# Designs tried in a protein design chat: VH-VL binders against q9umr5. Part 222

Target 1, 268 residues: q9umr5
Amino acid sequence: SYKPVIVVHGLFDSSYSFRHLLEYINETHPGTVVTVLDLFDGRESLRPLWEQVQGFREAVVPIMAKAPQGVHLICYSQGGLVCRALLSVMDDHNVDSFISLSSPQMGQYGDTDYLKWLFPTSMRSNLYRICYSPWGQEFSICNYWHDPHHDDLYLNASSFLALINGERDHPNATVWRKNFLRVGHLVLIGGPDDGVITPWQSSFFGFYDANETVLEMEEQLVYLRDSFGLKTLLARGAIVRCPMAGISHTAWHSNRTLYETCIEPWLS
Key: E = the ipSAE of ESMFold2; O = the ipSAE of OpenDDE; V2 = 0.75 times the mean of E and O plus 0.25 times the DockQ between their complexes.

## First folded at step 8 (VH-VL)

Design pg40 (framework fv_nofazinlimab)
Fold by ESMFold2-Fast, scan of step 8:
Structure pg40 (fold): chain C 268 residues (1-268), chain A 122 residues (1-122), chain B 112 residues (1-112)
Amino acid sequence: as target 1 above (268 residues)
Amino acid sequence: QVQLVQSGAEVKKPGSSVKVSCKASGGTFSSYAISWVRQAPGQGLEYLGYIIPIFGTANYNEKFKGRVTITADKSTSTAYMELSSLRSEDTAVYYCARGGYDSLGYEPFDYWGQGTMVTVSS
Amino acid sequence: DVVMTQSPLSLPVTLGQPASISCRSSQSLVYSDGNTYLYWFQQRPGQSPRRLIYKVSNRDSGVPDRFSGSGSGTDFTLKISRVEAEDVGVYYCMQGTQWPFTFGQGTKLEIK
């Protein structure tokens, strides 16, 4: 029998977006219990990520408790960051495959078409002004806004991403690392044609330096210091990288070829 | 110069709703947070919530959650605060205020509207 | 919620004399960035509030030097070195470190 699958949606999203994903899973792994969590839908996806983590935690605990052989997580876009934190704060999670579907794991620094209509000049250069304040940190997008030109502000003011990435010290860091390392597989999915996640390599723990040159995961201090276990997971053979071109941000959960190539092999 | 201009006084019956406007001029509307604060006659200040217009959504004080809705229309540089299921206890002056930026970072309440008196009477 | 407590609630002062208002928070107001998000506001009768002080001790442009803010952690003070007639009003402290942001109950400054 197949392990249950828990799905966590992204920004401005809901469970409805995963109807094709559920169809694919049912076709290849019939009998799989798939739960798409109906929490923080639509505008509520802008609630602070720690609030979302608490709500999703309450929902996943009974599912994990009923599946002693383990569960799989499929976490889309912003939902991948929720799942990162869930794996760190839960002392007793039994997650086998954590499938991160185009999630900004090192943060976001780029104008979407939505943001571009708000100012005459690029929004990406100015969001740091509001995001790195207590006011801004009450919104999920500011929790993972990572301006490479104001890295000191990001490190000190981010109430979420800088902490879960171990980029700023935290009393719980050792426990969070231990908990995260219990994951069986970290499956990273993303691609250059996403159009929303900027840089797209953020889905693979790559990110901009101060000159906006992308440095890949193995060049990040977070990896080199093994702050939450990436280096340990890679050495264990537990990290899977599955880049795919030609897929836009809203199509990752509804592309059959993507599913067969990057997701299906990790559902046991 | 920056100015916040609010809509005029309103008298409402219990159980109805009120929508107060706050029009901003003289600055970049979407780059600031707009806060809503109320003050009952002879009483102190109470924070209802705030909106960051660029995100299109607001953060609400739990005390008012389910009754208060804060919105922004970026095309007219106007923020709105709507309060429903009005009771006598909601009689107050309602203020909008914006935040700004200093050399030390984001600072709230650098400019205030003139206030809108909402009276809830039977 | 962070509770902000002001004292005194009523402050009668003779013109030209100093005045001092205390504000105490139920939790530390130091944010992760090292800043303390403590604010002081003045409200004259019939007028909108006006921000006097931001981040504990920084005076807004146009605020007279006679106003000063100080404090750290959970204990904060607003001082007026020489009270003028125009200073009559209610003074509020506010914390912006933790949501929901909260105000003290206010201190009414009156001339004796």
Scores: ipSAE 0.753, ipTM 0.886, lowest interface PAE 1.1, mean pLDDT 90

Design pg41 (framework fv_nofazinlimab)
Fold by ESMFold2-Fast, scan of step 8:
Structure pg41 (fold): chain C 268 residues (1-268), chain A 122 residues (1-122), chain B 112 residues (1-112)
Amino acid sequence: as target 1 above (268 residues)
Amino acid sequence: QVQLVQSGAEVKKPGSSVKVSCKASGGTFSSYAISWVRQAPGQGLEYLGYIIPIFGTANYNEKFKGRVTITADKSTSTAYMELSSLRSEDTAVYYCARGGYDSYAYEPFDYWGQGTMVTVSS
Amino acid sequence: DVVMTQSPLSLPVTLGQPASISCRSSQSLVYSDGNTYLYWFQQRPGQSPRRLIYKVSNRDSGVPDRFSGSGSGTDFTLKISRVEAEDVGVYYCMQGTQWPFTFGQGTKLEIK
């Protein structure tokens, strides 16, 4: 039989977004137990990411315990960051495939269509002021806001992403790396037409330098230092890159071709 | 010069709700945190919660969870604090305050409203 | 929650003399960015609070030089070098390092 699949949604999202994904899984892997976690839905997705990690951790523990042969994670958008942290903080996870579906793994630096209409002054240039404060860090968006022009503020004030990426030291970093390295496959999905994740290469651990030139994963300090195990995973053959053009941010979980190409092969 | 102008005093019965407004003028509304703080007569200050209008949601002190709702209307540059299931212990002056930016960082409570007295009496 | 404790709660001071208010936190107020989110407020009778000091020692615009803040970690002090009549009121410390943000109980400064 097939390993259970756990789905973690994104910002302003809920389980309803995954109805097509569940149809695809049922068609190709009939009998798969799929659990879409209905935690931190809608506006609750703005809660601090460490709070979300704790809540999702409590929900996934019994699912993993009932599946000694392992489970798969499909984690969409912001949910991919939740799953990154879950894999690091859980000493006992048994995740085979971690499928990151257009998630800002190195952070976000760009205006989203959703936020533009609320912010008459460019959101991109000013968000660092509030985000890199205790007030801003109580909101998930600020936990992964990564302004390349204020990288010192990001490194020092990010209460979440800088820590899980090993960009700032943490007492648990060695244990987090060991735990993350237990994952069987890291499947990275994203594309240039997403329209929300900026830069889109953040889904593949690429990101802007101070001149807004995108540096790919292998040029990132976190990769070169092997801070949480990316270099080790790549050497092991455990990283899968699956870019696809023509897919907007809200369509990753409802595109059949994407499912067949990037997701289906990793659901044992 | 930024000014915060609050709605007038209210007298409410136990079990009812009150909604206090805070209108901002003379500055940008959306990118600042707007905080709500209360002070019972002769007592100290207590933080209820705050909103950052661009995120569309607020952060609440657990003590008031389920009773307090903070909202913002960008078109009128007005923040609101609604407190439900009122008790006599909720009698207090309610203040709104907004942060500003000093240097490159956010700092809270640069500007305060004049306060709104809410009296809960039977 | 971080508990903020002020001392003294009542501070009678002679005009022209110095005054000192202590504020202690139940845990360190140093945030991961190296900043300490400790604030001092003044509330004159019948008025809204007014921010005097942000991040331990930075004086707000328009606040007289006689006010100064100092401290680190868990122990903080607000000092008035020469008390004037308009300084009468209640002084509050506040921490903004960890949510929920919390205030000290207040120190009432009175002229004797």
Scores: ipSAE 0.730, ipTM 0.875, lowest interface PAE 1.2, mean pLDDT 90

Design pg42 (framework fv_nofazinlimab)
Fold by ESMFold2-Fast, scan of step 8:
Structure pg42 (fold): chain C 268 residues (1-268), chain A 122 residues (1-122), chain B 112 residues (1-112)
Amino acid sequence: as target 1 above (268 residues)
Amino acid sequence: QVQLVQSGAEVKKPGSSVKVSCKASGGTFSSYAISWVRQAPGQGLEYLGYIIPIFGTANYNEKFKGRVTITADKSTSTAYMELSSLRSEDTAVYYCARGGYDSYSYEPFDYWGQGTMVTVSS
Amino acid sequence: DVVMTQSPLSLPVTLGQPASISCRSSQSLVYSDGNTYLYWFQQRPGQSPRRLIYKVSNRDSGVPDRFSGSGSGTDFTLKISRVEAEDVGVYYCMQGTQWPFTFGQGTKLEIK
């Protein structure tokens, strides 16, 4: 039988967004037990990511315990960062496929539609001041805000992303790396027409340098140092990269071709 | 120069709600935190919560969670603090304060409103 | 929650003499960025609080140089080198390192 699937939503999202994804899974893998977690919905998705990790951890423990053969994670947008941390902090996770749907794995540096609407001028370049403070770090967006022009502030003040990426030292880094490396497959999905995740290559562990030139995963210090296991996973053949053009940010969980190409093959 | 001007004193009945406004003038109503702090007569300062207008949501002290709501209206450069299910213990002066930015960092409580006295009595 | 404890709570001082206020935190106030988010505020009778010191020792513009902040980790001090009549009021420390942000009980400084 098929392993259970756990779905974690993203920023300003809820379990409702995954109705099409559930239909696709039922058609191709009938009998799969799919649990879409309805925690931190809507504006509650702005809660600090470590708080969200704790809440989602409590929800996934009983599901994993009932599935000795393992589970799959499908984690959308910001939810992919929650799942990154879950895999690192759980000493006993049994995740086979971790499917990351357009998640800013190296961070975000760019106006979202929401920020453009509120402040249609230069907000991207000024967010670092509030984000890299204790006040800003109580909001999820700031936990993965990665200003390439103030990388020193990001490295020192990020309470979440810099730590789980091993970009700043942490006492638990060795254990987090060991735990993360237990994952069977890391399936990375994203594309140039997303329109929200900036740069879109962040979904594939690429990111801006100080001149806003994108450097891909293999050029990142995180990869080169193997800080949490990306180089080891790639060498093991465990990283799958599935870019697809023509898909906007809110459509990753409702596109049949995307599902069949990038998700379906990894739902054993 | 930044100035924060709060709404006038309120006298409320137990069980009712109060909504205090804090209007910013001068400077930018932008990506800085607007904090709400209260002070009961003759007592110390207590942090209720804060909002960063750019995110459109607030962070609340657990002690007041469920009773306090902080909002911001960019069109009027005004922040609001609403406290529900009022008790006599909520009698206090309520202050708004905004942070500011040095060239490199955020610093809280740069500017304070004049305070709004909320009295809860029968 | 981080508990902030001030001492003394009442501080009568002779005009022109120095005054010292202690603030202790229940845990270290050093944030991950290496900064210590410890603040001092003055509240004169009938007025809103005013920030005097940010990040332990940085004096705000317009604050007289007779005010100084010092300390590290969990132990902090606000000193007034020569108390003036205008300094009468209540002084509060605050930590901004860990949410929820918390204030000390306040120290009432009065002349005599």
Scores: ipSAE 0.735, ipTM 0.880, lowest interface PAE 1.2, mean pLDDT 90

Design pg43 (framework fv_nofazinlimab; at its last look DockQ between E and O 0.80; V2 from the best seeds 0.77)
Fold by ESMFold2, look of step 10:
Structure pg43 (fold): chain C 268 residues (1-268), chain A 122 residues (1-122), chain B 112 residues (1-112)
Amino acid sequence: as target 1 above (268 residues)
Amino acid sequence: QVQLVQSGAEVKKPGSSVKVSCKASGGTFSSYAISWVRQAPGQGLEYLGYIIPIFGTANYNEKFKGRVTITADKSTSTAYMELSSLRSEDTAVYYCARGGYDSYGFEPFDYWGQGTMVTVSS
Amino acid sequence: DVVMTQSPLSLPVTLGQPASISCRSSQSLVYSDGNTYLYWFQQRPGQSPRRLIYKVSNRDSGVPDRFSGSGSGTDFTLKISRVEAEDVGVYYCMQGTQWPFTFGQGTKLEIK
C-alpha cells in the first residue's frame, strides 16, 4: 500500500486549492491516505513562520505515528519553507519524500504580478527596512525575505530563513542538520514561468548575488559548507530536480503533466 | 510635518462596536506602521496591535484577537481600529501612533494621534 | 509576554534636582541583530505620549540633553539631570524586541 501524503499550502492559500492534486493521487495511487492540513488559511498565512511550524508540527505528529513505514510531504510555495523547518525541528519525523512545489527555499526578492496587490510598484528595494526589524519579522513574508543588497541585515535579523539555512550560528544547527538528513528524497519543483517566486531558481536553492545574477545551488555558500545537508543529500543521490516551463504560480497543484512527471514517481 | 488626526469621542452601549479613524498627513503612508494603544482612565498604556499598510494586514495582541480589527486605506492615508463586543472595561482613550523609516531603519512611535475617548455605558 | 516593571511608581522631586526611573524586563531585550529595542515615553498631563529615547540611549530630536537613557540586557534607567516644571507627567518604558510589545506600568513624576 502507499504511504500517507501530507499536503501543506502556501501564502494566501487554503486546503481547497489542492482538490485537483487530490484527484490525481486518487486516480494513480488508489487507497492513499491524503491529508491536506487546514491551518493558517488566507491572511493567517502571514503569521510568523515559527508559529506556523509549531501548529503544523502538532498536526503531523499523530499522522506520522499511525504510519511507521513513513509519510510523504507535498509542500507548496511558502509551505515548502514550513515543511523544511519541520524536517529540521522534528527528532522523530519519518518523511520519505519531501516534495517542494515551487517554494522560495533560498528566499524571495520580488514584487511580481501575483503579489503586486500587496507590493504595488517597485517596493522590493524598501522592504528590507521593515523586514529586518522585530516589527517586520512578525509577518511570514519577512521571515524569508532575502535582500541580496543588504545581506548583513538579512543574516542578523532574519528569525527564520537564516537559521534553517544555517547561515547564522545557533545552538540547534547540528541537531537540525541531523534531523533534515533523515529525509529519503528531496524533490525540487519549479520553473521560469512561475511569475511569483523571485528568482524562480529559489525553488532549487539558487539565488541572487549582489548584482542580481542568479547563482545555482552548487554555487551557494550553504551548499559548499553543507550547512544543513544539501551537499550530503546530493552526494547520496537523494535530490531530484524537476523544472517545468509554462506553469504559473497558482497552477502547480492543478497541472496533470507536472503531477505525472514530477510528483507521482515519488509517492511510493 | 507628520500629523495624525483621530476621529471624535464616542459613547457606546455594551455589546456594540466602535470604529476609530486615524488620518495621517505629511509623509508616505504606505511606509509607516500604524499602531493602536489604549489607556483606561487613570491607567497605563496597553498595546492593541499594528498594521503595516504594504502588507494590508495587522498583527494583533492575542488579548484582543477576535474583537479587534485594524485596517488601512492607502488612498486616503487613513488607518482604522474597530473593537467589537464592547464591555465597560473597554472605556479608554484610544491612540494611534506611527513608526517609520530613518537612515538606520525602522523605529516605532515617532508620532502620536490626539487620542479618541470611547465610553462604554448603558 | 515580556513583563516590564518600573520603579518607583510615584516620584516626587524638587525642582532642579535629579530624577532616576528604573525599568526591568522579564527577559533580555537584545534582538538577534544586536540592537536593544527599549524605548522611553513621556506623557504630560492631558496630552498624548511622546517618545523621548529610542534603543536604550538615543535621544529624539527636540528632547533636552538633561534626559538620558542607559542600561543593558534586562535593566534600564531614564535619568533627568535637573528636573524642570515642564517634566511633570508619567514616564513609560516599552520593549519592542518580542511581540506583543509591552509597556511598563508608568512612573508619575511630580514636583515636591
Scores: ipSAE 0.622, ipTM 0.838, lowest interface PAE 1.9, mean pLDDT 90
Fold by OpenDDE, look of step 10:
Structure pg43 (fold): chain C 268 residues (1-268), chain A 122 residues (1-122), chain B 112 residues (1-112)
Amino acid sequence: as target 1 above (268 residues)
Amino acid sequence: QVQLVQSGAEVKKPGSSVKVSCKASGGTFSSYAISWVRQAPGQGLEYLGYIIPIFGTANYNEKFKGRVTITADKSTSTAYMELSSLRSEDTAVYYCARGGYDSYGFEPFDYWGQGTMVTVSS
Amino acid sequence: DVVMTQSPLSLPVTLGQPASISCRSSQSLVYSDGNTYLYWFQQRPGQSPRRLIYKVSNRDSGVPDRFSGSGSGTDFTLKISRVEAEDVGVYYCMQGTQWPFTFGQGTKLEIK
């Protein structure tokens, strides 16, 4: 039998967005128990990510308990960060494949047409002011806002991303790394035509330097220092990178070709 | 110059709802935060919640969760606070306040509205 | 929730004399960025509150230099070097470090 699949949605999203994915899984892996978690839907997805992590943890624990052979996680967009944090705080998770579906794993510094209503170009450069404050950190968006021009503020004020990345010292860093390394495979999915994740390489743990030059995962300090286990995972062949062009952000979970190429191989 | 102008006094019956508005002028709106604080007669200040208009949602004090709704209309630079299931204890002056920025970052309550008296009585 | 405790609650002062208000928090107000988000507000009779001090010791524009804020961690103080008649009102401290943000009970400053 196939291992259960747990799906976590993204910002302003709900379980409805995954109806096609569910169909694809049922067709290709009949009998698979797929649970799309309807927690923190819509505007509630703006709740602090740690709060979301706790909520999702409560939901996945019983599922994992009933699946001693392991489970697969498919986590979309913001959900990918939630899942990574979840795997970091859980010392007893049994996740075989962690599929990060177009997630801003290395943060967001968006300036795209899709996010212009939320992050206008003229405002992007100023969002650090509110995001790196107690007021801003009460919103999920700010929890993974990564301003490359204000790295000091990011490192000191980010209450989520900087912590799960091990970029800021904290007493749980070693344990979280250990926990995260329990994952069988980390499948990173994203692409240049996403239009939301900025830079799109963030889905592969790439990100801007201070000059907004995109550096790859292997050039990141979190990798070089192996702060949460990326270097270790790569060394043991546990990281799968699946880039795909021609897919917009809202289509990652509904594209059949993407599913067959990047998702399905890891559900067996 | 930044100014916050609130709607007028309200008299409501228990169980009803009240919606107070706060119109901001003299500056940008969407990039700031609007806080709502109330003060019962002769009492101290109580933080209800705040909204960051560009995010489109508010953060609420759990004490009021489920009864308070804070919204913002960026097109009119107006924030709203709606309180439902009103009770006598909700009788208070309700204030809106803007959060701005200084050289060190975000700072709340740099400007205040004039307050709106809401009276809940049978 | 963080509890903010002010003392005294009533402060009668003679004109020209100094005044001091204490504010204690139930836990440290130092944020992860190293800042301490402690604020002082003044509310004159019949008026809206007005921010006097932000982040422990920074005076807002237009606030007389006779007002000063100090403190660290859990203990904070607002001082008025020479009380004037216009200083009559209620003073509140507020913490903005941990949600929900909370106010002190208020200190009523009166002239003797």
Scores: ipSAE 0.909, ipTM 0.962, lowest interface PAE 0.5, mean pLDDT 94
Fold by ESMFold2-Fast, scan of step 8:
Structure pg43 (fold): chain C 268 residues (1-268), chain A 122 residues (1-122), chain B 112 residues (1-112)
Amino acid sequence: as target 1 above (268 residues)
Amino acid sequence: QVQLVQSGAEVKKPGSSVKVSCKASGGTFSSYAISWVRQAPGQGLEYLGYIIPIFGTANYNEKFKGRVTITADKSTSTAYMELSSLRSEDTAVYYCARGGYDSYGFEPFDYWGQGTMVTVSS
Amino acid sequence: DVVMTQSPLSLPVTLGQPASISCRSSQSLVYSDGNTYLYWFQQRPGQSPRRLIYKVSNRDSGVPDRFSGSGSGTDFTLKISRVEAEDVGVYYCMQGTQWPFTFGQGTKLEIK
């Protein structure tokens, strides 16, 4: 009788990472059908986010069709951005709870270990040079790279995040907003000890200004303009914020206390 | 100055694979993208794919996806292009080329390798 | 895929005369950032290609000023104001706006 749960993984990840999450769900909501989508695994997670959205869309359609009462999404890290786009492009989604586990909703601006793999140099201040080009935009990380010192380049060149956040105009923006607003609950999860998502407040639609001072969601133009429905959702009481300290980036899907506090209440 | 030096010519049988190297000297290897382009004898240019070394993976033209693999080795500042399941129509000169960036953005093909002839014959 | 069409494919030209090569794309090459990712390359016989022009009209280092690029949207032109003997070769346009990046068929410039 519980709604099915669809899980979307993150960067350099696969379905294996969610074994603990599946245990928790089975313990608290026995009988729940949980589908962890095994698409764009490992290095394939670097494929352009719009390509990933198309692939995940094809996978979720039959699951949603079989569940007329609705489904829940649990989307981890980069996967939260995929889910953001799914909710906007699907004019027939029936998502009740969209649970975002430490996803860079306003973008990423910080060095991470995977960016240093081939030649360990700090690229934080220079990544904008290649990311904001057609060559860079063929990689998922560049689709949500948001350099606060080159916000004009981000706004103009981002082929994904700037569009899905309504930060740049798009012909489909009105339809995307209408579709997104059908979501029952937007559950935002993240915390200061994540160590990967920078700034960590990006998981809650906060982000750096040009001086690297974090401005929270209610101070963002996308919220104030209600570009894709955040202000409307907040007024409806549909946004849940669940910050938790002490959790590293790879532990959001495997911490029992986090599950009980932030996820379990939203899996009707 | 910047140089791209490619491995020597190869003759391969249909169904085999070939791995061409492109060694970069001068500049910081991780600051560039390396593209692979081929040219059949007397024909035009065809884009196979490119790698951005700092991301650790490559982007491939769908026409070659499943047969082409592009990799980079930071210790030797060398990019590689491997093409498998070779056919006679894969006979071509294979070029590597660098793309660099400045304060105004990314520009591809600022330096080219000398080319590597790959001949596929039975 | 974006199709790049060059015209003419063969361009015999008298030394010292002007030459013009056209390149047409199947869709606009203007990227969301306002830049047009159109490139021109020269390939002399037996040599690797060399970039002449980047982003429609910007001349690469060492490229003579007799070469110029122009155009917008879907229609682009490479002009040589006075052809020299060293200009013999094949000229290619390329679009870098939409993956997969694609080349024109090439225009062979020959001295008659």
Scores: ipSAE 0.759, ipTM 0.891, lowest interface PAE 1.2, mean pLDDT 90
ESMFold2 (binder alone), look of step 10: mean pLDDT 89; pTM 0.900

Design pg44 (framework fv_nofazinlimab)
Fold by ESMFold2-Fast, scan of step 8:
Structure pg44 (fold): chain C 268 residues (1-268), chain A 122 residues (1-122), chain B 112 residues (1-112)
Amino acid sequence: as target 1 above (268 residues)
Amino acid sequence: QVQLVQSGAEVKKPGSSVKVSCKASGGTFSSYAISWVRQAPGQGLEYLGYIIPIFGTANYNEKFKGRVTITADKSTSTAYMELSSLRSEDTAVYYCARGGYDSYGWEPFDYWGQGTMVTVSS
Amino acid sequence: DVVMTQSPLSLPVTLGQPASISCRSSQSLVYSDGNTYLYWFQQRPGQSPRRLIYKVSNRDSGVPDRFSGSGSGTDFTLKISRVEAEDVGVYYCMQGTQWPFTFGQGTKLEIK
């Protein structure tokens, strides 16, 4: 039988968004137990990511415990960062495939029409003043806001992303790296027409330099230093990159071609 | 200069709700946070929660979670604090206070409202 | 929660003499960015609190030079070099390093 699948949603999202994904899985892998976690839905998705990680951790423990052959994670948008942290903080996870659907793995820097009510009047250049404080770090968006023009502030003030990426030291970094490296496959999905994740290459661990030129994963210090295991995973053949054009941010979990190409092969 | 003006005093019965307003003038409303702090007669300061209007979501002190709701209306530059299931021990002066950025970064409590006395009596 | 403890709670002072208020936290207030989010507020009778000091030692504009903040880690001090009549009120320290943000009990400064 197929390993259970756990789905973690994104910003301002809920389990309802995954109805098509559930249908696709049922068609190609009938009998798969799929659990879409109904935690931190809607506006609660703005809660600090460490709080979300703790809540999702409590929900996934019994599922993983009942599946000795392992489980798969499908984590959408902001949910991909939650899953990154879950894999690092859990000493006993048994995740085979971690499938990241258009998640800002190196952070977010950009305004979008999709979120214009959150980002009125081009707040991109000034959001660092709010986000890089203990006050701002109590909101999930600020936990992965990565202003390439204020890298020192990001590195020093980020309470989440800089820590899980190993960009700033943490007492648990060695254990987090060891735990993350237990994952069977890291499947990265994203594309240029997403329209929300900025830069879109953040879904593949690429990101802006100080001139807003995108540097790919292999040029990042995080990768070169192997801070949490990306270089080791790539050498092991465990990283899968599946870019796809023509897919907007809200369509990654409801596009059949995307599912068949990028997700289906990794659901054992 | 920047000012926070709060609604007037309220007298409420136990079990009812109260909604206090805090209207900001000066500066860009969405570029700062609004905190709510209370002070019972003769007592110290107690933090209720805060909202960053640009995110539209507030953080609450666990002591008040489930009874306090903080909201903001950008069109009127007004923040609100609603406290439900009122008890006599909720009698206090309720303050709003702003947090904005300056040359040293994001700092809370740079400006305070005048306070709103809420008296809960049967 | 971080507990903030002030001492003394009652501070009678002679005009023109110095005054000192201590604030101790149950854990370090140094944030990951190297900043210490420790604040001092003054509340005069019948008035709203006013921020005097932010991040341990930075005096707000309009606050007299007589006021100074110092300290590190878990031990902080607010000093008034020469107390004036207008300084009467309650002084609070507050930590903003860890949510929920918490205040000390307050120190009542009175002229003796």
Scores: ipSAE 0.635, ipTM 0.827, lowest interface PAE 1.7, mean pLDDT 89

